# VH-VL binders against p93756r25to151: the designs that were tried, part 34

Target 1, 127 residues: p93756r25to151
Amino acid sequence: EIQLGSKLVVGENTLWVSNNGDFALGFFNPPGLLNRFSIGIWFNSNSIPYDQRKVVWVAGAGVVVSDNSSYFELTRNGELVLFDSLLGVPVWNSKTNRFSVSSALLRDDGNLVLLKDREEIVWQSFG
Short names: E, the ipSAE of ESMFold2; O, the ipSAE of OpenDDE; V2, 0.75 times the mean of E and O plus 0.25 times the DockQ between their complexes.

## First folded at step 22 (VH-VL; framework fv_lumrotatug)

Design H6 (at its last look DockQ between E and O 0.36; V2 from the best seeds 0.00; counts 0 for: pae O 5.4 > 2)
Fold by ESMFold2, look of step 22:
Structure H6 (fold): chain C 127 residues (1-127), chain A 122 residues (1-122), chain B 107 residues (1-107)
Amino acid sequence: as target 1 above (127 residues)
Amino acid sequence: QVQLQESGPGLVKPSETLSLTCTVSGGSISSYSIHWLRQPPGKGLEWIGVIYYSGSTDYNPSLKSRVTISKDTSKSQVSLKLSSVTAADTAVYYCARGPYEFLTGYKGFDYWGQGTLVTVSS
Amino acid sequence: EIVMTQSPPTLSLSPGERVTLSCRASQSVSDYLVWYQQKPGQAPRLLISGASTRATSIPARFSGSGSGTDYTLTISSLQPEDFAVYYCQQYDSWPLTFGQGTKVEIK
């Protein structure tokens, strides 16, 4: 479970991982784009052959950030924010301010969800 | 440990197609991009193109009309074909890879094949 | 296409000397620059990426610096194994392009 204030940063190679390990969320370099990164969810299980591992969701339909310490954060007000540190601006957010988000979860089906009271889904990546 | 090795004929006649294979051992190619480069004897390096982890390709515009890069992930092999060769295509050909480019992006090539000389002569 | 120009084409030096190698880009490459070392009969060896970050296992005597269009590789005290050809390579824009090389040879 992903707590408010949790953050992924380009270049640190940290991931948010589903409970069974089958999915990961993190920064990746889209093919053909030098020095640019997107946030995505991909298959992460050792049971899935390497040549079948695919990105199944990308934040903001593929918006990119620079590699200059850009980050993806679940903010304390309950928003997912993709921030480009070179430009100094967010390039995408989940628009979940005022939804009373308490946490996020990358589910074992690959769906990233934002939860109220750790139970109620108030936003989801595939919905 | 990851190792790359180029293979193919060392002599190719003008106007024919140069065909090389890069075999990757000690790891899978499914999460990596593989590049081809060449170096004429006594000269500098030229980037030929890349096949990305996705299977898509990009080529140097100077060679794009004559070059095809493809892969066979089940055999951990990447192929280079360069058509209509001339003496100007004589070079040592390298395949190369960076670290984990999917996560880190391109940051140089730290894994290279040993190189294979291809001579184009009539 | 970004043209990379290295100078001088050749340096003749003795072990123990300090050397700086110049690499100039036809437009800013924003520190997206790699240095390679190549010895006869071998593939290039990655020294520096990001203009200044040493690759794994590269000795501290190698350092990179510069910005914009002007970059340098410095070897603080040449060792016998450092006599080689050095290439810079930009990765700001496709296609990836290399300088023509600077040969550092024994005097």
Scores: ipSAE 0.656, ipTM 0.844, lowest interface PAE 1.0, mean pLDDT 90
Fold by OpenDDE, look of step 22:
Structure H6 (fold): chain C 127 residues (1-127), chain A 122 residues (1-122), chain B 107 residues (1-107)
Amino acid sequence: as target 1 above (127 residues)
Amino acid sequence: QVQLQESGPGLVKPSETLSLTCTVSGGSISSYSIHWLRQPPGKGLEWIGVIYYSGSTDYNPSLKSRVTISKDTSKSQVSLKLSSVTAADTAVYYCARGPYEFLTGYKGFDYWGQGTLVTVSS
Amino acid sequence: EIVMTQSPPTLSLSPGERVTLSCRASQSVSDYLVWYQQKPGQAPRLLISGASTRATSIPARFSGSGSGTDYTLTISSLQPEDFAVYYCQQYDSWPLTFGQGTKVEIK
């Protein structure tokens, strides 16, 4: 499970990975862009070249951030926030602060879910 | 270490298709992105296109309609085809390795072939 | 496309002198900038990547700096083997583009 306050930062090349390892969530360069980043989920298979791995979900389709320590965070208020540090503003938000989110989980089917009381799904990427 | 070598005809007639091959040794082309570039005599460098280690391609818009890049992993070769050539396509053609990372993009061309001169003339 | 402009076109210097080459982009390239050295009859050689990171086996006398649209390649003390043409290249956006080059020649 992903704890409140957890953060992915552009440049750190860290990922949130499902328990079975089949899916990963992290920053990537959208096609045609070399210095802009989106946050998304892809099938994490070593049999597929990295640049050919299919992205199955993108936070705010078309939304990109700069390479300036921008980050994707599960806030203490229970929201997923994509923040562009260069612009100094959030560029995407799950808007889940009212759902009493306690944690997140990247499921083995690639679905990112936000959980209430660690059990009830109150938000999901595939929803 | 990785080595690249261009090969192909040094003379092509106008309106014909320029065909070159880049042979890569010391590494698998499935592990690298291979770029084609060219340099007219006494002039600067122009990027032609790239074939990623996945097999996908990107081309310079100025040449896209005439360019095809492909590869044969079994032969460790990358091919360049440029159709409908004119005198303006006379240049030294290079293949080069351009590391590409999914998370960070390109970082420059660290290995180059020696280049091969292709002259377009009737 | 992003246009890269280098200056000066030619620089005539003597060994031991400090060299400063300029590269300007038509728009910000966010440090996604590389420098190459090319000698006659040879392919370009990677010198600097990410605006300021020396490539492997590149002498310490070579350094890169700059940000946004303006970048500089510096040779602290020009050596005889450094006479060549130097190119900058951006990898911020497609298509990849190069400067026209600066020729460093013997005075």
Scores: ipSAE 0.035, ipTM 0.649, lowest interface PAE 5.4, mean pLDDT 90
ESMFold2 (binder alone), look of step 22: mean pLDDT 90; pTM 0.927

## First folded at step 23 (VH-VL; framework fv_lumrotatug)

Design J1 (at its last look DockQ between E and O 0.66; V2 from the best seeds 0.46)
Fold by ESMFold2, look of step 23:
Structure J1 (fold): chain C 127 residues (1-127), chain A 122 residues (1-122), chain B 107 residues (1-107)
Amino acid sequence: as target 1 above (127 residues)
Amino acid sequence: QVQLQESGPGLVKPSETLSLTCTVSGGSISSYSIHWLRQPPGKGLEWIGVIYYSGSTDYNPSLKSRVTISKDTSKSQVSLKLSSVTAADTAVYYCARGPYEFLTGYRGFDYWGQGTLVTVSS
Amino acid sequence: EIVMTQSPPTLSLSPGERVTLSCRASQSVSDYLVWYQQKPGQAPRLLISGASTRATSIPARFSGSGSGTDYTLTISSLQPEDFAVYYCQQYNSWPLTFGQGTKVEIK
């Protein structure tokens, strides 16, 4: 599980990974966009070349941030926030600060979910 | 160890199509963008275009009407075709690999082919 | 497109000398700049990316600096193997563009 305060930063190449390893969430560089990154979920198998690893979800329908230490955070208020550090503002959030989120989970089916009481789904990427 | 090698005819007649192949050995091309560049003898470098890991392409606007880049992932090959050549297209042609752009974005070319001279002459 | 202008075109220097090579962009490239070294008959060799980050195995005598439109490659003490042509290249926007090179040659 992904705890409140967890953060991914452009350039650090860290990922949030499902328990069985089949899916990863992280920053990727969309083709043709120099120095710009989106947050996405993709199928993550070590036996599959990256060009066959399909992105199944992108935050904010493909909104991008600069590589100036921009980040994606599960805030302590329970929001997923994509922050552009060059602009100094969030460019997308899940709008879940009032949902009593306790954690997030990238499920083995590739669905990112926000949980209340570590059990109840209050937001999901596929919904 | 990853190695890139350009191949193709060294002499092309004016108005014809220049056709080159970049063969990548010691690794797969499926995770990388492959770029083509050229350098006229004694001159600087010009970027021709790229085929991304996704299979989509971008070309230098100065050449875009005449350039096609394609790939055959199963053979680890990337091709360059440049139509309607003139003497101005005489150059050493390079293929080059950047880092894995999906995760890192572009950070320069750390692998280059040896280069192949193509002369356009009647 | 962004035009990269290098100066001087040629430097004739002796081993041990300190060298600064200039690269100017026609508009800001926001530190998205690489430096290459090229010796005769060879492909370019990546020296520096991100304006100031040395590539793997590049000696500490090479350093990059600058910002905006003005960038510098410094070689703190020239070695015999450093006599070559040096190119800057921006990656702020497509198309990727190169400077015309500075040749560093033995005096």
Scores: ipSAE 0.600, ipTM 0.843, lowest interface PAE 1.3, mean pLDDT 90
Fold by OpenDDE, look of step 23:
Structure J1 (fold): chain C 127 residues (1-127), chain A 122 residues (1-122), chain B 107 residues (1-107)
Amino acid sequence: as target 1 above (127 residues)
Amino acid sequence: QVQLQESGPGLVKPSETLSLTCTVSGGSISSYSIHWLRQPPGKGLEWIGVIYYSGSTDYNPSLKSRVTISKDTSKSQVSLKLSSVTAADTAVYYCARGPYEFLTGYRGFDYWGQGTLVTVSS
Amino acid sequence: EIVMTQSPPTLSLSPGERVTLSCRASQSVSDYLVWYQQKPGQAPRLLISGASTRATSIPARFSGSGSGTDYTLTISSLQPEDFAVYYCQQYNSWPLTFGQGTKVEIK
């Protein structure tokens, strides 16, 4: 599970990985853009080069941020927020602060879910 | 070890189309972005364009209307076509790998072909 | 496009001397700056990426520094094999652009 307050930062190459290891969530550089990054979920197979790994979900339908310490956070209010540090503004938000989110989970099917009471799905990336 | 090799006619007539092929060995063009560059004799370098692992392309705006880059993954080859050439297109043409890392992006050209001279003359 | 300007155009030096090459961008390139070395009849060779990171197998005598619009390539002690043309290149914005080069030649 992903705890409230957890954060991914551009440049640190840290990932949130499903329990079975088949999916990963993190920043990636979309082709065609220089030094811009999206946050997304992809098939995490060692048999496939990173550049060929299938992205199955992207936050904000392809919103990008700079690499100036921009981050993706599960806030303590229970929202997923993509923040562009260069612009100094959030550029994407799951809008889930009213759902009493207690944690997040990247499921083995690649679905990122936000959970209430660590059980009830109140938001999901595939939804 | 990754190797790139340019091939094609060394002489092209004005108004014709320059066609070159970059053969990549020791690596897969499906895993890398391949760029074309050129260098007129005694001058600096100019970036022409790129074809990504996805097959999409980007071109230098100064050449976009005349340039086409494509690839054949089965042959491990990347092609460059430059139409309506003039004497100003005379240059050594290079293909180069620009590692487009999934997590970190572009970091420069780490492997180059030896280059091939193309002269535009009637 | 971002215009890259190198100085000086030519530098005549002797082996053992310290070399300082300058590269200026028309606008900030945010450390997305590469240095190449090119010898006659050869393709360029990657020296420095990200303004200050040496490429694989590049001798420690080569170093890169700078920020914003101003960058420097330094060779602490010039070796005979270092006589060549050096180019800077930005990868902050499309299209990728190069400086006009600095020729380091033997005095």
Scores: ipSAE 0.178, ipTM 0.751, lowest interface PAE 1.6, mean pLDDT 92
ESMFold2 (binder alone), look of step 23: mean pLDDT 89; pTM 0.925

Design J2 (at its last read DockQ between E and O 0.58; V2 from the best seeds 0.54)
Fold by OpenDDE, fold request of step 26:
Structure J2 (fold): chain C 127 residues (1-127), chain A 122 residues (1-122), chain B 107 residues (1-107)
Amino acid sequence: as target 1 above (127 residues)
Amino acid sequence: QVQLQESGPGLVKPSETLSLTCTVSGGSISSYSIHWLRQPPGKGLEWIGVIYYSGSTDYNPSLKSRVTISKDTSKSQVSLKLSSVTAADTAVYYCARGPYEFLTGYRGFDYWGQGTLVTVSS
Amino acid sequence: EIVMTQSPPTLSLSPGERVTLSCRASQSVSSYLVWYQQKPGQAPRLLISGASTRATSIPARFSGSGSGTDYTLTISSLQPEDFAVYYCQQYNSWPLTFGQGTKVEIK
């Protein structure tokens, strides 16, 4: 499970990985962009070439941030926030602060879920 | 370790098409973006274009109308075609890799082929 | 396209000397700048990326600095193997563009 306050930062190359390892969530550089990054979920297997790895979800349907220490965070109030440090503003938000989110989980089917009481799904990427 | 090697004819006639192949070993072209560049004798470098790990391409606007870049994953090869060549296209042609662009974005060309001279002459 | 201008065109120095090479962009490249070293008959070698980050296996005597439109490559103490042509390149905007190069030659 992903705890409240957890953060991914552009340039650190850290990922949130499903329990079975089949899916990863993190920053990636969309083709054609030189210095912008999106948050996405993709098949996580070294046996699958990148051009064959399906990106199954992208936050904000393609929102990008700069590489100036921008970050993606599960905030203490239970929101997923993509923050562009260069612009100094959030560029995407799950808007889940009223759902009493207690944690997040990247499921083995590639679905990112936000959980209430560590059990009830109150938000999901596939929804 | 990743290695790149350019190959193709060193002589092309004016108005014909320049064709080169970049063979990549020690890594998969499905995991990397491969760029083509050129350098006229005694001159600086010019970026020609790129084929991304995804298979999409981008070209230098100055050459876009004449350039085609493609890849054959089964052969681990990337191809460059430059049509309607003139003497101005005489140069050493390089293929080069942008490292781990999927995760880190472009950060320069870390691996290069040795380059191949292509002379345009009648 | 962004035009990159390097200076000086040629620099004649002796081993052990400090080297300072300049690169200027026609517009800001936001530190998206790389430096290459090229020796005769060889492909360029990546030295610096992101304006100031040394590439793998690059000696500590090489350093990059700058921001906006003005950048500098410094060699703290020139070694015999450092005589070469040095290029800067921006990757802030397509198309990628290079400076015309600075030749560092032996005095």
Scores: ipSAE 0.520, ipTM 0.847, lowest interface PAE 0.8, mean pLDDT 93
Fold by ESMFold2, fold request of step 26:
Structure J2 (fold): chain C 127 residues (1-127), chain A 122 residues (1-122), chain B 107 residues (1-107)
Amino acid sequence: as target 1 above (127 residues)
Amino acid sequence: QVQLQESGPGLVKPSETLSLTCTVSGGSISSYSIHWLRQPPGKGLEWIGVIYYSGSTDYNPSLKSRVTISKDTSKSQVSLKLSSVTAADTAVYYCARGPYEFLTGYRGFDYWGQGTLVTVSS
Amino acid sequence: EIVMTQSPPTLSLSPGERVTLSCRASQSVSSYLVWYQQKPGQAPRLLISGASTRATSIPARFSGSGSGTDYTLTISSLQPEDFAVYYCQQYNSWPLTFGQGTKVEIK
């Protein structure tokens, strides 16, 4: 599980990974966009080459941030926030600060979920 | 041990189409973007275009009306076609690849083919 | 598109000397800059990306610096294998563009 306060930063090459390892969430560079990154979920398999169907979800339908230490955070108030550090502003959030989120989970089916009481789904990426 | 190799005719007549193939050995092209560049003899480099890991393409605006880049992932090959050539298109043509652009974005080309000279003359 | 201008066009130097190569962009490229080395009959070799980050296996005598429109490549002590043409290339904006090169040749 992904705890409140967890974050991913462009350039640190860190990922949130499902329990069985089949899915990863992290920053990727969309084709054609120099020095810009989105947050996505993709198949995380060494035996299957990438193609366009590999990325199954993108935060904010493809909003981008700069590579200047921009980050994706599960905030302590239970929001997922994508922050552009060059611009100094969030470009997307999950709008879940009133949902009593206790944690997040990237499920083995590739669905990112926000949990109340570490159990109840109160938000999901495949909504 | 990834290796890129350009192949195709070294002589092309004016007004015809230049056609080259980049073959990638020792690795797959499915996760990488492949770029084409050229360098006229004794001169600097010009970026021609790219086919991304997704299969989409972008081209240098100076060449866009005449250039097509395509790939065959089953053969690990990327093709360049440049139509309506003139003597100005005489150059060494390179295919090149960067690191895993999906995660890192473009950071320069750390793998290059040896280059192939294409001469445009009658 | 962004024009990259290198200076000087040619340097004639001896092994052991310090080399400083200049690259100027027509507008800011925000440190999205690459340096390449090219020897006759060979493809370019990546030296530096992000203006200052050495590529894998590049010796420490190569260093890059600069910001905005003005960038430099320094070779602290020129070795015999360093006589080549050096190119800068920006990746701030499409299309990718290169400088015309600086030739470093043996005196």
Scores: ipSAE 0.702, ipTM 0.869, lowest interface PAE 0.9, mean pLDDT 90
ESMFold2, look of step 23: ipSAE 0.649; ipTM 0.848
ESMFold2 (binder alone), look of step 23: mean pLDDT 90; pTM 0.931
OpenDDE, look of step 23: ipSAE 0.508; ipTM 0.842
ESMFold2, look of step 25: ipSAE 0.556; ipTM 0.814
ESMFold2 (binder alone), look of step 25: mean pLDDT 90; pTM 0.927
OpenDDE, look of step 25: ipSAE 0.043; ipTM 0.676
ESMFold2, fold request of step 26: ipSAE 0.637, 0.666; ipTM 0.845, 0.853
ESMFold2 (binder alone), fold request of step 26: mean pLDDT 90, 90, 90; pTM 0.928, 0.927, 0.926
OpenDDE, fold request of step 26: ipSAE 0.210, 0.453; ipTM 0.769, 0.828
ESMFold2, last read: ipSAE 0.686, 0.688, 0.677; ipTM 0.864, 0.858, 0.866
ESMFold2 (binder alone), last read: mean pLDDT 90, 90, 90; pTM 0.930, 0.927, 0.928
OpenDDE, last read: ipSAE 0.373, 0.293, 0.328; ipTM 0.814, 0.788, 0.789

Design J3 (at its last look DockQ between E and O 0.11; V2 from the best seeds 0.00; counts 0 for: pae O 6.6 > 2, placed apart)
Fold by ESMFold2, look of step 23:
Structure J3 (fold): chain C 127 residues (1-127), chain A 122 residues (1-122), chain B 107 residues (1-107)
Amino acid sequence: as target 1 above (127 residues)
Amino acid sequence: QVQLQESGPGLVKPSETLSLTCTVSGGSISSYSIHWLRQPPGKGLEWIGVIYYSGDTDYNPSLKSRVTISKDTSKSQVSLKLSSVTAADTAVYYCARGPYEFLTGYRGFDYWGQGTLVTVSS
Amino acid sequence: EIVMTQSPPTLSLSPGERVTLSCRASQSVSDYLVWYQQKPGQAPRLLISGASTRATSIPARFSGSGSGTDYTLTISSLQPEDFAVYYCQQYDSWPLTFGQGTKVEIK
């Protein structure tokens, strides 16, 4: 499970991965955009093309951030936040600060979920 | 070890179509964008265009009306077609690829083909 | 499009000397800048990306610096294998554009 305070940072190329390894969540560079990144969920394997058709979910319907150490964080208040470090502002959040979120999980079906008491789904990506 | 290699006719007549193929071996093209560039003899480099890992393309506006880039992922090949050529299109043509373009975006080209000279002459 | 201007066009130097090469952009490129080395008959070789980050296996004698419109490649002590043409290239905006090159040749 993904704990409160966990984050992914552009440039570190780290991923959140489902238990069976079939899905990954991380930053990617959308085709046609220089130096801009989205957070998305995709089918995860060494041989699978990273075509945009393989990305099953993108935060904020394709909102982008700079490559200047921008990050995606599960905050201690229980929100997923996408933050653009160049602009110094969040560009998207899950709006879940009042849902008593205790953790997140990228499920084996590709759905990112936020959990209350580590078991009750209180938000999901609809991946 | 990843290698890129350009192939195609070295001589093309004016007004005809220049057609080149970039073959990638020792790796896949599925995670990468493949770019075409050219360098006239004794001169600098010009970017021609790109085909992204998604199959979408972008072209240099100076060449856009005459350029088509396409790919065959099953053969690990990318094609360049440049129509209506003139002597000004004589150049060494390169295909090139960056290191980790899906995850990192563009960070320069660390893999280049050897280059192939195309001469436009009657 | 962004015009990249390199200077000087040619440098004639001896092995062991320190070299600085200049690259100026017609507008800010915000450190989205690459340096390449090209030897006769070869494809370009990636040296530096992000204005200052050395590519894999590039010797420490190569360094990049600068910001905004003005960028510099430095070779701290020229080796015999460093005599080549050097190109800068911006990737701030499409189309990707290159400088016309600086030739570093043996005196």
Scores: ipSAE 0.608, ipTM 0.849, lowest interface PAE 1.4, mean pLDDT 90
Fold by OpenDDE, look of step 23:
Order: C-alpha cells, then structure tokens, then sequence
Structure J3 (fold): chain C 127 residues (1-127), chain A 122 residues (1-122), chain B 107 residues (1-107)
C-alpha cells in the first residue's frame, strides 16, 4: 500500500510498483517530448527498455510537468496531486479530498485505486 | 478527427513581428503539446518551438531570442510570434500536434496544419 | 544540435522498384527517429515512428530499420503515389532536427 504523504519526484527514478511487480507507476517522458514528464502506469517488463514500455494510464490524459523537483504526491488529505515546480502550481488533481482516503494501491492488474478504511475503493485510475 | 489550421498575415515587413495562430479542432489542446515548425521554399524543415499543457514552452536555441509561443485554451488556439524578421524568415509555417498519442503510442508529428506561407518583404 | 544527414539527395526510380533511403545522425539518437513523406504543397505525413513502427494507415510496403546513428527507410515496391520527398527527424535531444530530405522522383 501507498501511504498518505508518499511522493514521487522527477529525477529521483523512484516508482510505485504493484505487489506482483507487473505494473509500475512513475514519471516518464512522453514519446517525442524531452525534458518534460508525465505520470503514468505501465506494464513492468524487464524485456522492454524502460523508456519504451507502453503506458496504460496517464494522469490528466497526458499532462506534463517541467524538469527538476516536480512531483506526484498522495497528499495527507487523500488526493493525488501532480505539481509543476517550475510553474509553482498543481496541474492535475484526483479531487478526492472528501472521500476520506486512507491509502492507495497499485493493483496487480495495473489499476491505481484510492482506498477508504484500507478496503473501500473511492477512486480508481481505470474508472 | 483532430484538425489544425494556421492563420495570419502572409506578408510581413522586415524588422516587424510575424504573428500566426493555430486553431485546433476535434481535440483539446489541453491534452497535447502543440509545436511550430517552418519550411523555407524548396528547403527542409526547422523546428521552432513547443507549448505544453502547463503553458510552459521550449524553443529552438537558434530562434529563442525572437520567438514567443502562447495559447488560449478557451479558444483552442496557439499563437506564434517571431520578432525582428528578415528575409531568412520567409517560409511555410506549420503547427503540429505533439508527438505523443496516448491511445496509440505514436511518436512524431501525426497531425499537421496545412501550413501558411509567410513572406518577409519590404 | 544533432545533425541529420540523408542520402542520396535524389533518387530517380521506376514504379515497382525497391527503394532504400538512408539517414545518419551525428550522434546516436537511440531509435528516437521518425520518417515523413511530403508531397508538393502538402504538410509532411508521418510514416514511421520509433525507427521501425509504421504509423496508422501507412501501407505495409513502408518499413523502417536501424539503430544508433544509422537508419533506413525502405519501400519494398515503389508505387506511383510514393514519389515525394522523404525526411527523417530525431527526437532524442533538443532541438528537434530534420534531415535535408531525399527526393524520390520518377525515372
């Protein structure tokens, strides 16, 4: 499970990975775009180069952020927020602060879910 | 289907500012980056710059000091301004959708405007 | 910037012939390479992306290959509608850069 306050930062090469390891969530360069990043989920296969893996979900349908210190966070209020540090503004939000989100989970089917009381799905990436 | 169309004056005087608009229909400019490119008559293609969803921009270093790209999301329009033009800026100018297609994974510019000729002449 | 060099500058061929176009980068572009077709008075049309992935609605006779600095566009059997200028473009590094083009003309 992903705890409230967890954060992925551009350039740190960190990922959220499903329990079975089949899916990963993290920053990537959209094809053809350089020095700009989207946050998404992809099938995590070692047989495919990292930057060539097919993305199955992208936050905000392809929203991009600048380099350096931009981040994707599960806030303490239970929202997924994509923040552009260069612009100093959030560029995408799951808008789930009213759902009492307690944690997140990247499921083995690649679906990112936000959970209430660690069991009730109140938001999902594939929804 | 996604369509892009360039518009603006076809004639600009030297030292003035070239201004073009790219109108995007059939899709949202909020979902894709929009690029500007140009092609002098009988010559190859040159990348000018890009504007991203965030409104941030990147420019070709060769033109950076003279180029400004902006957008109006409410009008689904992207603007190009190129200041201090000379005859060397005479070209067909294109806007194109960014190289990322989420559904297909395509790379490269898959949707282009028809292009608009801008001639710099006194 | 990465300099893209295409060869030959011009090819004069007949319909049915096999076409091989070369594109060389001044440094490795890690297969971040696309091919375009451009006909007079038209915008470029995407043919190949990622060095070898054919774009939607592109006939199977078009194929791309290569790695590192050297890439090739192949037309297995040239059709009358294939006479055009072909450009390669890298998207490995800023700024995006294009080759100077290869003109495929009728012999």
Amino acid sequence: as target 1 above (127 residues)
Amino acid sequence: QVQLQESGPGLVKPSETLSLTCTVSGGSISSYSIHWLRQPPGKGLEWIGVIYYSGDTDYNPSLKSRVTISKDTSKSQVSLKLSSVTAADTAVYYCARGPYEFLTGYRGFDYWGQGTLVTVSS
Amino acid sequence: EIVMTQSPPTLSLSPGERVTLSCRASQSVSDYLVWYQQKPGQAPRLLISGASTRATSIPARFSGSGSGTDYTLTISSLQPEDFAVYYCQQYDSWPLTFGQGTKVEIK
Scores: ipSAE 0.020, ipTM 0.641, lowest interface PAE 6.6, mean pLDDT 89
ESMFold2 (binder alone), look of step 23: mean pLDDT 89; pTM 0.924

